# Designs tried in a protein design chat: VHH binders against g5egk6r2213to2383. Part 28

Target 1, 171 residues: g5egk6r2213to2383
Amino acid sequence: QRWFYKHFPMVWTGRLALKSTEAMINLHLINGSETFLNDVLGRQVTEENPRRDSVKILQRLRLDNGQVEHIYRILTNPEYACCLALSSVNNIENLKENDTNLKSHFIDYLINKKIAGISSLGEVETKFKSARVHVFAPGEIVNRYLSELATSLHDYLQNTDTRYLLIVFTN
Key: E = the ipSAE of ESMFold2; O = the ipSAE of ESMFold2 at other seeds; V2 = 0.75 times the mean of E and O plus 0.25 times the DockQ between their complexes.

## First folded at step 18 (VHH)

Design aa3 (framework vhh_7sr4_2; at its last look DockQ between E and O 0.98; V2 from the best seeds 0.63)
Fold by ESMFold2 at other seeds, look of step 18:
Structure aa3 (fold): chain B 171 residues (1-171), chain A 123 residues (1-123)
Amino acid sequence: as target 1 above (171 residues)
Amino acid sequence: EVKLVESGGGLVQPGGSLRLSCAASGFYFSDYAMSWYRQTPGKQRDLVAAIYSGGSTKYGDSVKGRFTISRDNTKNTVYLQMNSLKPEDTAVYYCAAVEIDDSSGYEHLEDYWGQGTQVTVSS
């Protein structure tokens, strides 16, 4: 627990949305550029410089047709940012619903459909850079990513029953 | 939020030309197929043309050779050049994000439609 937060502190909290369901998540940067991530999500300096508060999945990428292999080098590019997403909650009633939504409507949904969730974050001049967002549930491409770029985290997750998503921000 | 906005419709004489435009926002435009459909009163919407991320196109039989679909990925815009217009081309034309793009593997979770633009071919 202390090991995880020592190595991967939380860098963003917000809503992940798919259809009519949302879940609160914390992002932990595991690989790539914190500068890029902050440019995309916004800097929390003052109320004058807000952060984005949500990522909405409106598209998908099929994982069973080999197309993800063509973009793997972009997903692993150290100029971009890869995060681990974990549940974020603020009370016991909200905890049950949030955890259920994250598991059922995001993780299990993505696994069963064999897809990645896709979001497009638009540029807002002087506030936010644009980004493509790929949302992966645990599976083959995530195992490859973690084994190559975050082996200690991969080992940690193999030994726990942690619910997570891998969320990659690119141009 | 996905948004599709058509423009360029109007009244034209038979044999004339029009160019329709559709501005798209809310997704990474270059990864997705885009299409035009049309609907005559009392009928279902019919495919007019589609263009895929890889550049391939397809056309409905009645417009082949007269209409050309194209896209500008830098402007997030899809176009329909309509030449040699006939009264039978009279319809509401819709920009659509409904086609699956097998070449990229990206697709929308839902079907998205523009508001439509009226094209009327009449003397």
Scores: ipSAE 0.514, ipTM 0.769, lowest interface PAE 1.2, mean pLDDT 86
Fold by ESMFold2, look of step 18:
Structure aa3 (fold): chain B 171 residues (1-171), chain A 123 residues (1-123)
Amino acid sequence: as target 1 above (171 residues)
Amino acid sequence: EVKLVESGGGLVQPGGSLRLSCAASGFYFSDYAMSWYRQTPGKQRDLVAAIYSGGSTKYGDSVKGRFTISRDNTKNTVYLQMNSLKPEDTAVYYCAAVEIDDSSGYEHLEDYWGQGTQVTVSS
């Protein structure tokens, strides 16, 4: 608990949406540029400095045809941002539904379909930069990413049996 | 949200030309196939032309040699140049994001359609 939050503090909270379901998530930056991520998502300081409140998956990337290999260099580029997404909960009733949605409608769905979820965040001049968003469930490409770029975190996640998504923001 | 907006339809004489445009937003345009379909009353929508992320194209048999699909990835726009128009080309033309693009591996989760633009070929 203490080790994780000391190294990977929460940098954003919001909704992840797919089809008719949503899950509340916290993002923790694990690799890349906090400046880039803040430019894309915003961080609420005052009412005039808003943040984005959601990421909606409208497209997918097939993982079973090797095409993701061609973009791995972009996903690992330190100028962009890679985050770990964990469930965000306020009370026990929200925990049950949120946990069920995250597991069944996001994690299991992505694994079973062998896809990554894709979102496109549009630019809002003076507020937000645009970004391409890749949402990965645990699996081959995530294991490669973590073993190459965040091995201590990879060990932590395996030892704690933590439910997560890997969410990568790029141009 | 995914948004497709057609323009350029209208009335034209047989043998004439029209150029349709479709402005796309809500996705990274260059990674996805785009297409034009057309529909006459009482019929299903038929493929007119498709263009894929790598630039390859396909056409319906009745429009080959007369119509040309193209795209400008810097403007997120797909075009349909229609030459040598015939009365049977009269239809509502739809911009669509429905084709599978095996070369990029990116797909929309749902089919997306524009509002349609009427093309009428008459004397």
Scores: ipSAE 0.523, ipTM 0.777, lowest interface PAE 1.1, mean pLDDT 86
ESMFold2 (binder alone), look of step 18: mean pLDDT 80; pTM 0.802

Design aa4 (framework vhh_7sr4_2; at its last look DockQ between E and O 0.84; V2 from the best seeds 0.00; counts 0 for: unsure alone 64.9 < 65)
Fold by ESMFold2, look of step 18:
Structure aa4 (fold): chain B 171 residues (1-171), chain A 123 residues (1-123)
Amino acid sequence: as target 1 above (171 residues)
Amino acid sequence: EVKLVESGGGLVQPGGSLRLSCAASGFYFSDYAMSWYRQTPGKQRDLVAAIYSGGSTKYGDSVKGRFTISRDNTKNTVYLQMNSLKPEDTAVYYCAAVEITDSSGYEWLEDYWGQGTQVTVSS
């Protein structure tokens, strides 16, 4: 755990929404451009620096029909940003609820449906750059990504049985 | 909250024209496919037309050549221009954000519907 935070400090916190459910998450940049990510989500410094506070999943991409293979190169492009999303709460009673919600309504849902969650973040002049967002639960595409680009993290996640999503910002 | 609000329906004579509008809010409009469906009482909703984020379009067989779907991403609005209207075009027309098959593979996760606008084609 202390190894993880030394190598992948939190770079954003906010809400992830899917259907009628929300979960608070922390993002940790694992590959790609922190500058790009900051341009899309906003800076974490002050209230004067605008920041997005949520990402809404409104679309899906089926993972069992080969369509994700067409976008894999863009998902791994170092000009964009790939993050690990972990549960985020600010008190002990919220931890269990948020963690359970993230597991059942995001991770298990995406696995069972064999889909990635898709969001589209619009450009707001002078504030936010636009991005397409792919949200993956653990599985084949994530294992491939981590095996190729973040082997030590991949081993860490398997050895600690950590609950997570992989969230990739592109455009 | 995704919201879709139709307007522009009404009574028109056969051979006439109408233009339907759908104002969309609650999502980044230009990245999403939009569509029009219609429903006659007692029947299922039928696809009339769809427009994808890249601008490609799809039409139901009964309206090809007579109807045109378009979008204005600066106004978050999708339109249906209906020409050469026939009595069989009489229906409630719905703006929709629903799963539409295309080559991109990006599909709406849930179905969203407007309230509908009545179009009546009668002498």
Scores: ipSAE 0.444, ipTM 0.737, lowest interface PAE 1.1, mean pLDDT 85
Fold by ESMFold2 at other seeds, look of step 18:
Structure aa4 (fold): chain B 171 residues (1-171), chain A 123 residues (1-123)
Amino acid sequence: as target 1 above (171 residues)
Amino acid sequence: EVKLVESGGGLVQPGGSLRLSCAASGFYFSDYAMSWYRQTPGKQRDLVAAIYSGGSTKYGDSVKGRFTISRDNTKNTVYLQMNSLKPEDTAVYYCAAVEITDSSGYEWLEDYWGQGTQVTVSS
């Protein structure tokens, strides 16, 4: 746990939405550009230093028909940003509900449907750069990504049985 | 949240032209595929035209060469230009955000439909 936070500090907190459900998450940058990620999401909530408060999944990408293979090189591009998403732990009484919600309505849903969740974040003039967002539950594509780009993290996640999503921001 | 509003329907004579518009809101319009469907009473909805986020298009066989789908990403609007109209084109036309065959890898999770706009081509 201490090893993880030393190497992958939290860079964003907010809501992830899918259909009618939401989960609070923390993002930890795993690979790519923090500058790109900050341009897309921001880090503070003020009029002069805004940040986005949510990411809404409106599309899907099927994982069992080869289409994700065509974009894999874009997903691994170090100019973009790949994050690990964990349940946001801010209050013990909310922890179990949020953690269960993340598991059942996001992770299990995506696994059972064999899809990635897809969002598009529009530019906001002078505040945010636009981005396409890919949300993956643990599985073959994520294992490939981590084994190629974050081997120590991959071992850590397997050994600790950590509940997570992989979220990749691209241009 | 996702909302689609059609306009531009009406009564025209055979051989005439009409342009339909669909105003979209609730999503980052330029990244999403959009389509037009039409429905005659008692029949199912049929694809008229689709336009993908990258700009490629697809048409139903009965309208190919006569209808043109386009989009204006700065106005969050999709259009259907209908030329050489025939009585057989009489239908309610729907703007749609739905899964379409041969689209890119990105599909809508849920279907969204406008309220429809009536097009009548009368002799």
Scores: ipSAE 0.498, ipTM 0.764, lowest interface PAE 1.0, mean pLDDT 86
ESMFold2 (binder alone), look of step 18: mean pLDDT 78; pTM 0.778

Design aa5 (framework vhh_7sr4_2; at its last look DockQ between E and O 0.83; V2 from the best seeds 0.50)
Fold by ESMFold2, look of step 18:
Structure aa5 (fold): chain B 171 residues (1-171), chain A 123 residues (1-123)
Amino acid sequence: as target 1 above (171 residues)
Amino acid sequence: EVKLVESGGGLVQPGGSLRLSCAASGFYFSDYAMSWYRQTPGKQRDLVAAIYSGGSTKYGDSVKGRFTISRDNTKNTVYLQMNSLKPEDTAVYYCAAVEFTDSSGYEHLEDYWGQGTQVTVSS
């Protein structure tokens, strides 16, 4: 078993959407509350307790506008759930398309625009807790977080040239 | 899904008043600027008023002193109080979630529009 999956097992699989593009992703909890994350995403223990299947980016947060301390507070807050998002792969043909979409339409897009993606997950009565969702591409503040607080994970990602997003669920 | 639903339009005599409401959903309302635009047939949509996340406001020249934009973050609602209405205020009024420079740094990724509400100042 690889070091990463032993320490950060998958906690959710679903679609990430931006404009007309989607990518399948796996989430791995890195920091914060697994209980909060499960309340937001659902547990699928019964037909009436479903799991959310998607996160849609409809807003943005400008990162070139002096938001460094706000972003760092989001990433490090133990009440929230900070996740790594990795490509979710089923076969070779889907692998190439999904990897291309994740790289060019999410990662590169967010980097080039100097933004984080923002989603809003609405409450559904007794099934899902609401959450604000911040989607970060790799960059200086995310690299600072990883190098200071998750050094082994940071080394792993660099050494494997792993394509990722950091997705944070907040109240 | 971002959803904006206007209400409160109608027919009114010159000099009268109306209050428009816009119910917003699909985003955390308090973090974002909101605005009203209006459109007369055959013309572009014009900015009527904007309100930023911090509560500051901006108005089009033709409505200053007569219209007031406000927001209620507990109801996810933006309002347009229109006083001293004139026939030239006749238009379809749109609630909008449109990019404005905001010190919060939170902005809409694309332009989102309501379906519009008709305001007619005549007869």
Scores: ipSAE 0.466, ipTM 0.749, lowest interface PAE 1.0, mean pLDDT 85
Fold by ESMFold2 at other seeds, look of step 18:
Structure aa5 (fold): chain B 171 residues (1-171), chain A 123 residues (1-123)
Amino acid sequence: as target 1 above (171 residues)
Amino acid sequence: EVKLVESGGGLVQPGGSLRLSCAASGFYFSDYAMSWYRQTPGKQRDLVAAIYSGGSTKYGDSVKGRFTISRDNTKNTVYLQMNSLKPEDTAVYYCAAVEFTDSSGYEHLEDYWGQGTQVTVSS
């Protein structure tokens, strides 16, 4: 836990949405540009310096037909941003529901459908840059990514049986 | 939120032309296939035309040679040019973002439909 947060501090908290379900998540930058990520998500939540508060999955990419291989290079591009998403634990009364929603309605859903979730974040002049967002549950593509770019993190996640999503912001 | 807004429908005489437009938002438009469907009361929706992310097209048999689907990725808009209109073309026309397999691999998570625009071909 101490090792993880020392190397991968939290960079964003917000809602992840899929169909009628939401889960609160924390993002931790694993690889790529923090500058790019801050341009997309905003720097702080204020009336003058807002931050995005949600990412909504409306599209999908099938993982069982080889198509994700064609975009793997863009997913690993260091000018973009790859994050680990963990359940946000800031309200004990909602902890069980949030954790259940993240597992059942995001992680298990994506695994069972054999898809990545896709979101489109539109540009907002002076506030947010646009991005395409890929949301991956643990699986073959994520294992490849972590094995190539973050082997110590990969070992950590396996040894702790951590529930997570990999979320990649590109443009 | 995916949103599809049609325009350009109306009343036209047989042999006339109409151009339908569909403004799309809530997704990276250029990566996804778009389509037009039509429906008369009490009947199922029929595919009129589809245009894939790479620009290839597909048409229903009854409209081949008369209708042309196109897209403008800079305006996030799909169009249906309808020429040589017949009374049988009278229907509500729907812009749709429905699941199609294409070369990009990006698909809509659900079927999304516009509100529809009425096309009436009569005297």
Scores: ipSAE 0.324, ipTM 0.691, lowest interface PAE 1.4, mean pLDDT 85
ESMFold2 (binder alone), look of step 18: mean pLDDT 79; pTM 0.784

Design aa6 (framework vhh_surovatamig_d1; at its last look DockQ between E and O 0.38; V2 from the best seeds 0.00; counts 0 for: pae E 4.5 > 2, unsure alone 59.4 < 65)
Fold by ESMFold2, look of step 18:
Structure aa6 (fold): chain B 171 residues (1-171), chain A 124 residues (1-124)
Amino acid sequence: as target 1 above (171 residues)
Amino acid sequence: EVQLVESGGGLVQPGGSLRLSCAASGFYFSDYAMSWVRQAPGKGLEWVAAIYSSGGSTYYVDSVKGRFTISRDNAKKSLYLQMNSLRAEDTAVYYCAAVEITDSSGYEHLEDYRGQGTLVTVSS
């Protein structure tokens, strides 16, 4: 919708991967530093130095034992970057499969396991700054984040029943 | 192929002792936190003890603190659980598991491994 894209422009398109499945996503910066995010994802200089094309979930953080509370201050730090991830497709033939993958293999999986997905993006000298990436499905910690830091977006997402992930880049 | 093979279970009287072993192969053992989990008859899985990859930090569920000792030998790719002062409530199948626990935030590898289990029966 026009309101969402006016306030939260797309900043990256790429693949989110978990085990043997992938989904194409768009990231929209909702809080924090666009400069930090661009340093992590890469600054396109030439075709020889492309941006990162994927984020791979390789670790987990259990949400049912209070561990995420210890890092909540880092997740909300305005020097880092928090993004909303939405399904990204170029044509209608991919739409149903990509939506199904995003819902079943990422959103439902993370909810059912009661985990956040974790990626570690390594530094590459002159190209990419390193980062730790937290991938959250909708739920208690995301509702807390949005209610504290993006109230209008929180209302929007509830009213439109939009499928999404919250993806936070830190360090 | 990843394998975790438990041994050392058996029948023991209350107050007795057992030492469980777990032989690991097919992965970089020294990079993984290791743990013991157990399943009592008709119950769900219960985490029992964990040990960091360096062998320094150990953690225990309250019901076994002071009675059980977890240890590892990274050169032999082996995990151990010394169980003393055994009680009937300790009766369970004990599983060896590999999980990465590398910092205070509790980050873990998604690819976790669990063995087939070894039965411990504490009965008079």
Scores: ipSAE 0.073, ipTM 0.557, lowest interface PAE 4.5, mean pLDDT 81
Fold by ESMFold2 at other seeds, look of step 18:
Structure aa6 (fold): chain B 171 residues (1-171), chain A 124 residues (1-124)
Amino acid sequence: as target 1 above (171 residues)
Amino acid sequence: EVQLVESGGGLVQPGGSLRLSCAASGFYFSDYAMSWVRQAPGKGLEWVAAIYSSGGSTYYVDSVKGRFTISRDNAKKSLYLQMNSLRAEDTAVYYCAAVEITDSSGYEHLEDYRGQGTLVTVSS
């Protein structure tokens, strides 16, 4: 019943941003290196040096022209990190608004445009390593990824009709 | 909030020089190719010059080659245009723009960013 959270505990909470819209998300590591992910998102060293609090989509990768195939090997590299992103709020009243934003302004938007959202996270010495971030809505490439690397999770997501994004951090 | 703020425009005689500056904030400046675009009175937008994000190659429209020099300082998040040997046809509002020039990997800028512009008038 709580199979998902037993196998994929939450590893980060923060804001995902696109244009003028934000959604709060939880990330759950499903494949790759937790060490790499923590280096990119920041370790909780002190209150004065908190983790990154947001990921901003500023670029795109078109999915309908085969360009994602050129980088698929990098996306699946076990030295990097692939996460499942789910809606995150602390309050039931805010859950509906956040879930609507995630669906309409991220998931449906990316599907309708046939793109992946792309973010670049800059290095900050001693705090954050750099990364390029790929944000995918459910679809062909995500199904391929999950069927190859996380089959039980793929089945779970289909059976529960869960709303999600796949977010891959690479160097 | 993304901001691109141009400065350095003004009135100058033909043959004179001006240096335009653009201060950038609210985005990862070093990840973007930067360009200058201009709009002469009653005309459309014209691409003028571009400089790659990696600090690499520069490109110019033919009409300004040898007279204008684009440069950037990624540490200061600033873009510059040195304009020499100015002519009356260079009279325009000059805009700073941030674009991602797609390489063979296919990563494209989701949106182009452009400032409000600075007026350059070249007149006797």
Scores: ipSAE 0.149, ipTM 0.621, lowest interface PAE 3.5, mean pLDDT 82
ESMFold2 (binder alone), look of step 18: mean pLDDT 76; pTM 0.760

## First folded at step 19 (VHH; framework vhh_7sr4_2)

Design ac1 (at its last look DockQ between E and O 0.64; V2 from the best seeds 0.00; counts 0 for: pae E 3.9 > 2, unsure alone 64.0 < 65)
Fold by ESMFold2, look of step 19:
Structure ac1 (fold): chain B 171 residues (1-171), chain A 123 residues (1-123)
Amino acid sequence: as target 1 above (171 residues)
Amino acid sequence: EVKLVESGGGLVQPGGSLRLSCAASGFYFSDYAMVWYRQTPGKQRDLVAAIYSGGSTKYGDSVKGRFTISRDNTKNTVYLQMNSLKPEDTAVYYCAAVEITDSSGYEHLEDYWGQGTQVTVSS
């Protein structure tokens, strides 16, 4: 019944990894194709068809050299998938540590380095399609995205002082 | 688990040839730029050759025209064909994914290195 979860249902839970640190996250689809996202993350229809359990940041994209304008059209393509990542509230034993890790080792790290985190998810035959993953902390490109495509969500995040990442899956 | 395993090194006479291979696993190989470096003890690593995901290449000045980098995305392998070898080419050769951008601006966040393979050019 909460406004956020009614409009942006959770579509995946798993680990986001950077170097030696992990954070459990929930993804909420805010724009684009759930079909594409499920093709990338997997559909678990049997025990032999597992869903991906993690996204690992292995590359970066500098945000201070104008490259973001080049990719913005790709990021906003409705055939791809844009998600909001929040700390997983279902991780009761590690909740405070998980929230601290998300803030310090992902959000603050990306902001301080002025980068987006990049993951390359490889194809696994019959299970997962490949994808490029862009991980953004709040900032200029995210503000532009939300102001153009999800104004009510932008207001919600500001009013609740919510810690989040914007995670975009592309082809 | 990321693995880079070099092979094909050895002892050759000046003017000879070697083909180095680097077998990669644990990442989406076709999306990554791959690089060969070389190093003599006590010195910094020198760039030998790079091949970007789109297939474009770069070479160090001392090896241009003699060495050829290539990749086989079906085998997740990058190669270095070394012709007309000179004693100055003697070094440990490393396969790596490093902070070198292609035209898209994507850079590796961490360096991944193989263990290296020794190339010795001597009589």
Scores: ipSAE 0.131, ipTM 0.610, lowest interface PAE 3.9, mean pLDDT 82
Fold by ESMFold2 at other seeds, look of step 19:
Structure ac1 (fold): chain B 171 residues (1-171), chain A 123 residues (1-123)
Amino acid sequence: as target 1 above (171 residues)
Amino acid sequence: EVKLVESGGGLVQPGGSLRLSCAASGFYFSDYAMVWYRQTPGKQRDLVAAIYSGGSTKYGDSVKGRFTISRDNTKNTVYLQMNSLKPEDTAVYYCAAVEITDSSGYEHLEDYWGQGTQVTVSS
């Protein structure tokens, strides 16, 4: 819907990967620092100043054992960046497959396993700042985050039944 | 892209020494446990040595006292110093990045393996 894109324009597009599966995503900054996000992901796609083209989930964090509670303050720190990830493709045939991959191989997988996906992005001198990346499917911690920090977006996502991930970049 | 590249294998006489290296990229090297395994054709892989992110080490019984694992986090490299080599040490040696349990609760989704490097101990 036009309301969403008016308030949360896309700030990055790239591949999200888990094992052998990829999905193209758009990130929309929800809360925190666009400067931090750009330092982590790169500002432009050029030979001199390339952006990272992917985020690969290599680790997990269990959500059913209370471990995530001790890091919630870090996840909500306004110096870091929290993004909504939506499916990204540029034609209808790719959109259907990409949307299916995002749902089945990322969203449903994370929900069924009761985990967050974790990526660790290494620093590249002069190009990319390092970051830890938390990838959450809709659920308890995401509802808490959105209800506290982005209530209008929370209502929007529930009302529209939108498929999404919440992706938080921290240091 | 996670890459593990072993080097330093070769032919050596009994009693000799070799140093294996495994260069790593595509992940935060200092956060990972690094492991050397070895495999003789037709047999299961054996643990040779492991070095955890906190620096503690573990060795297989047959190599303890003869082999030393170490890591250099500034070079993203793990090493295996192999002394007093025996014919029984002949195998393909694999570097791996494996599951770590830490206080933050972060766990690897899968293990990563290098291509292997051949070590042959014979006259």
Scores: ipSAE 0.150, ipTM 0.639, lowest interface PAE 3.7, mean pLDDT 83
ESMFold2 (binder alone), look of step 19: mean pLDDT 77; pTM 0.764

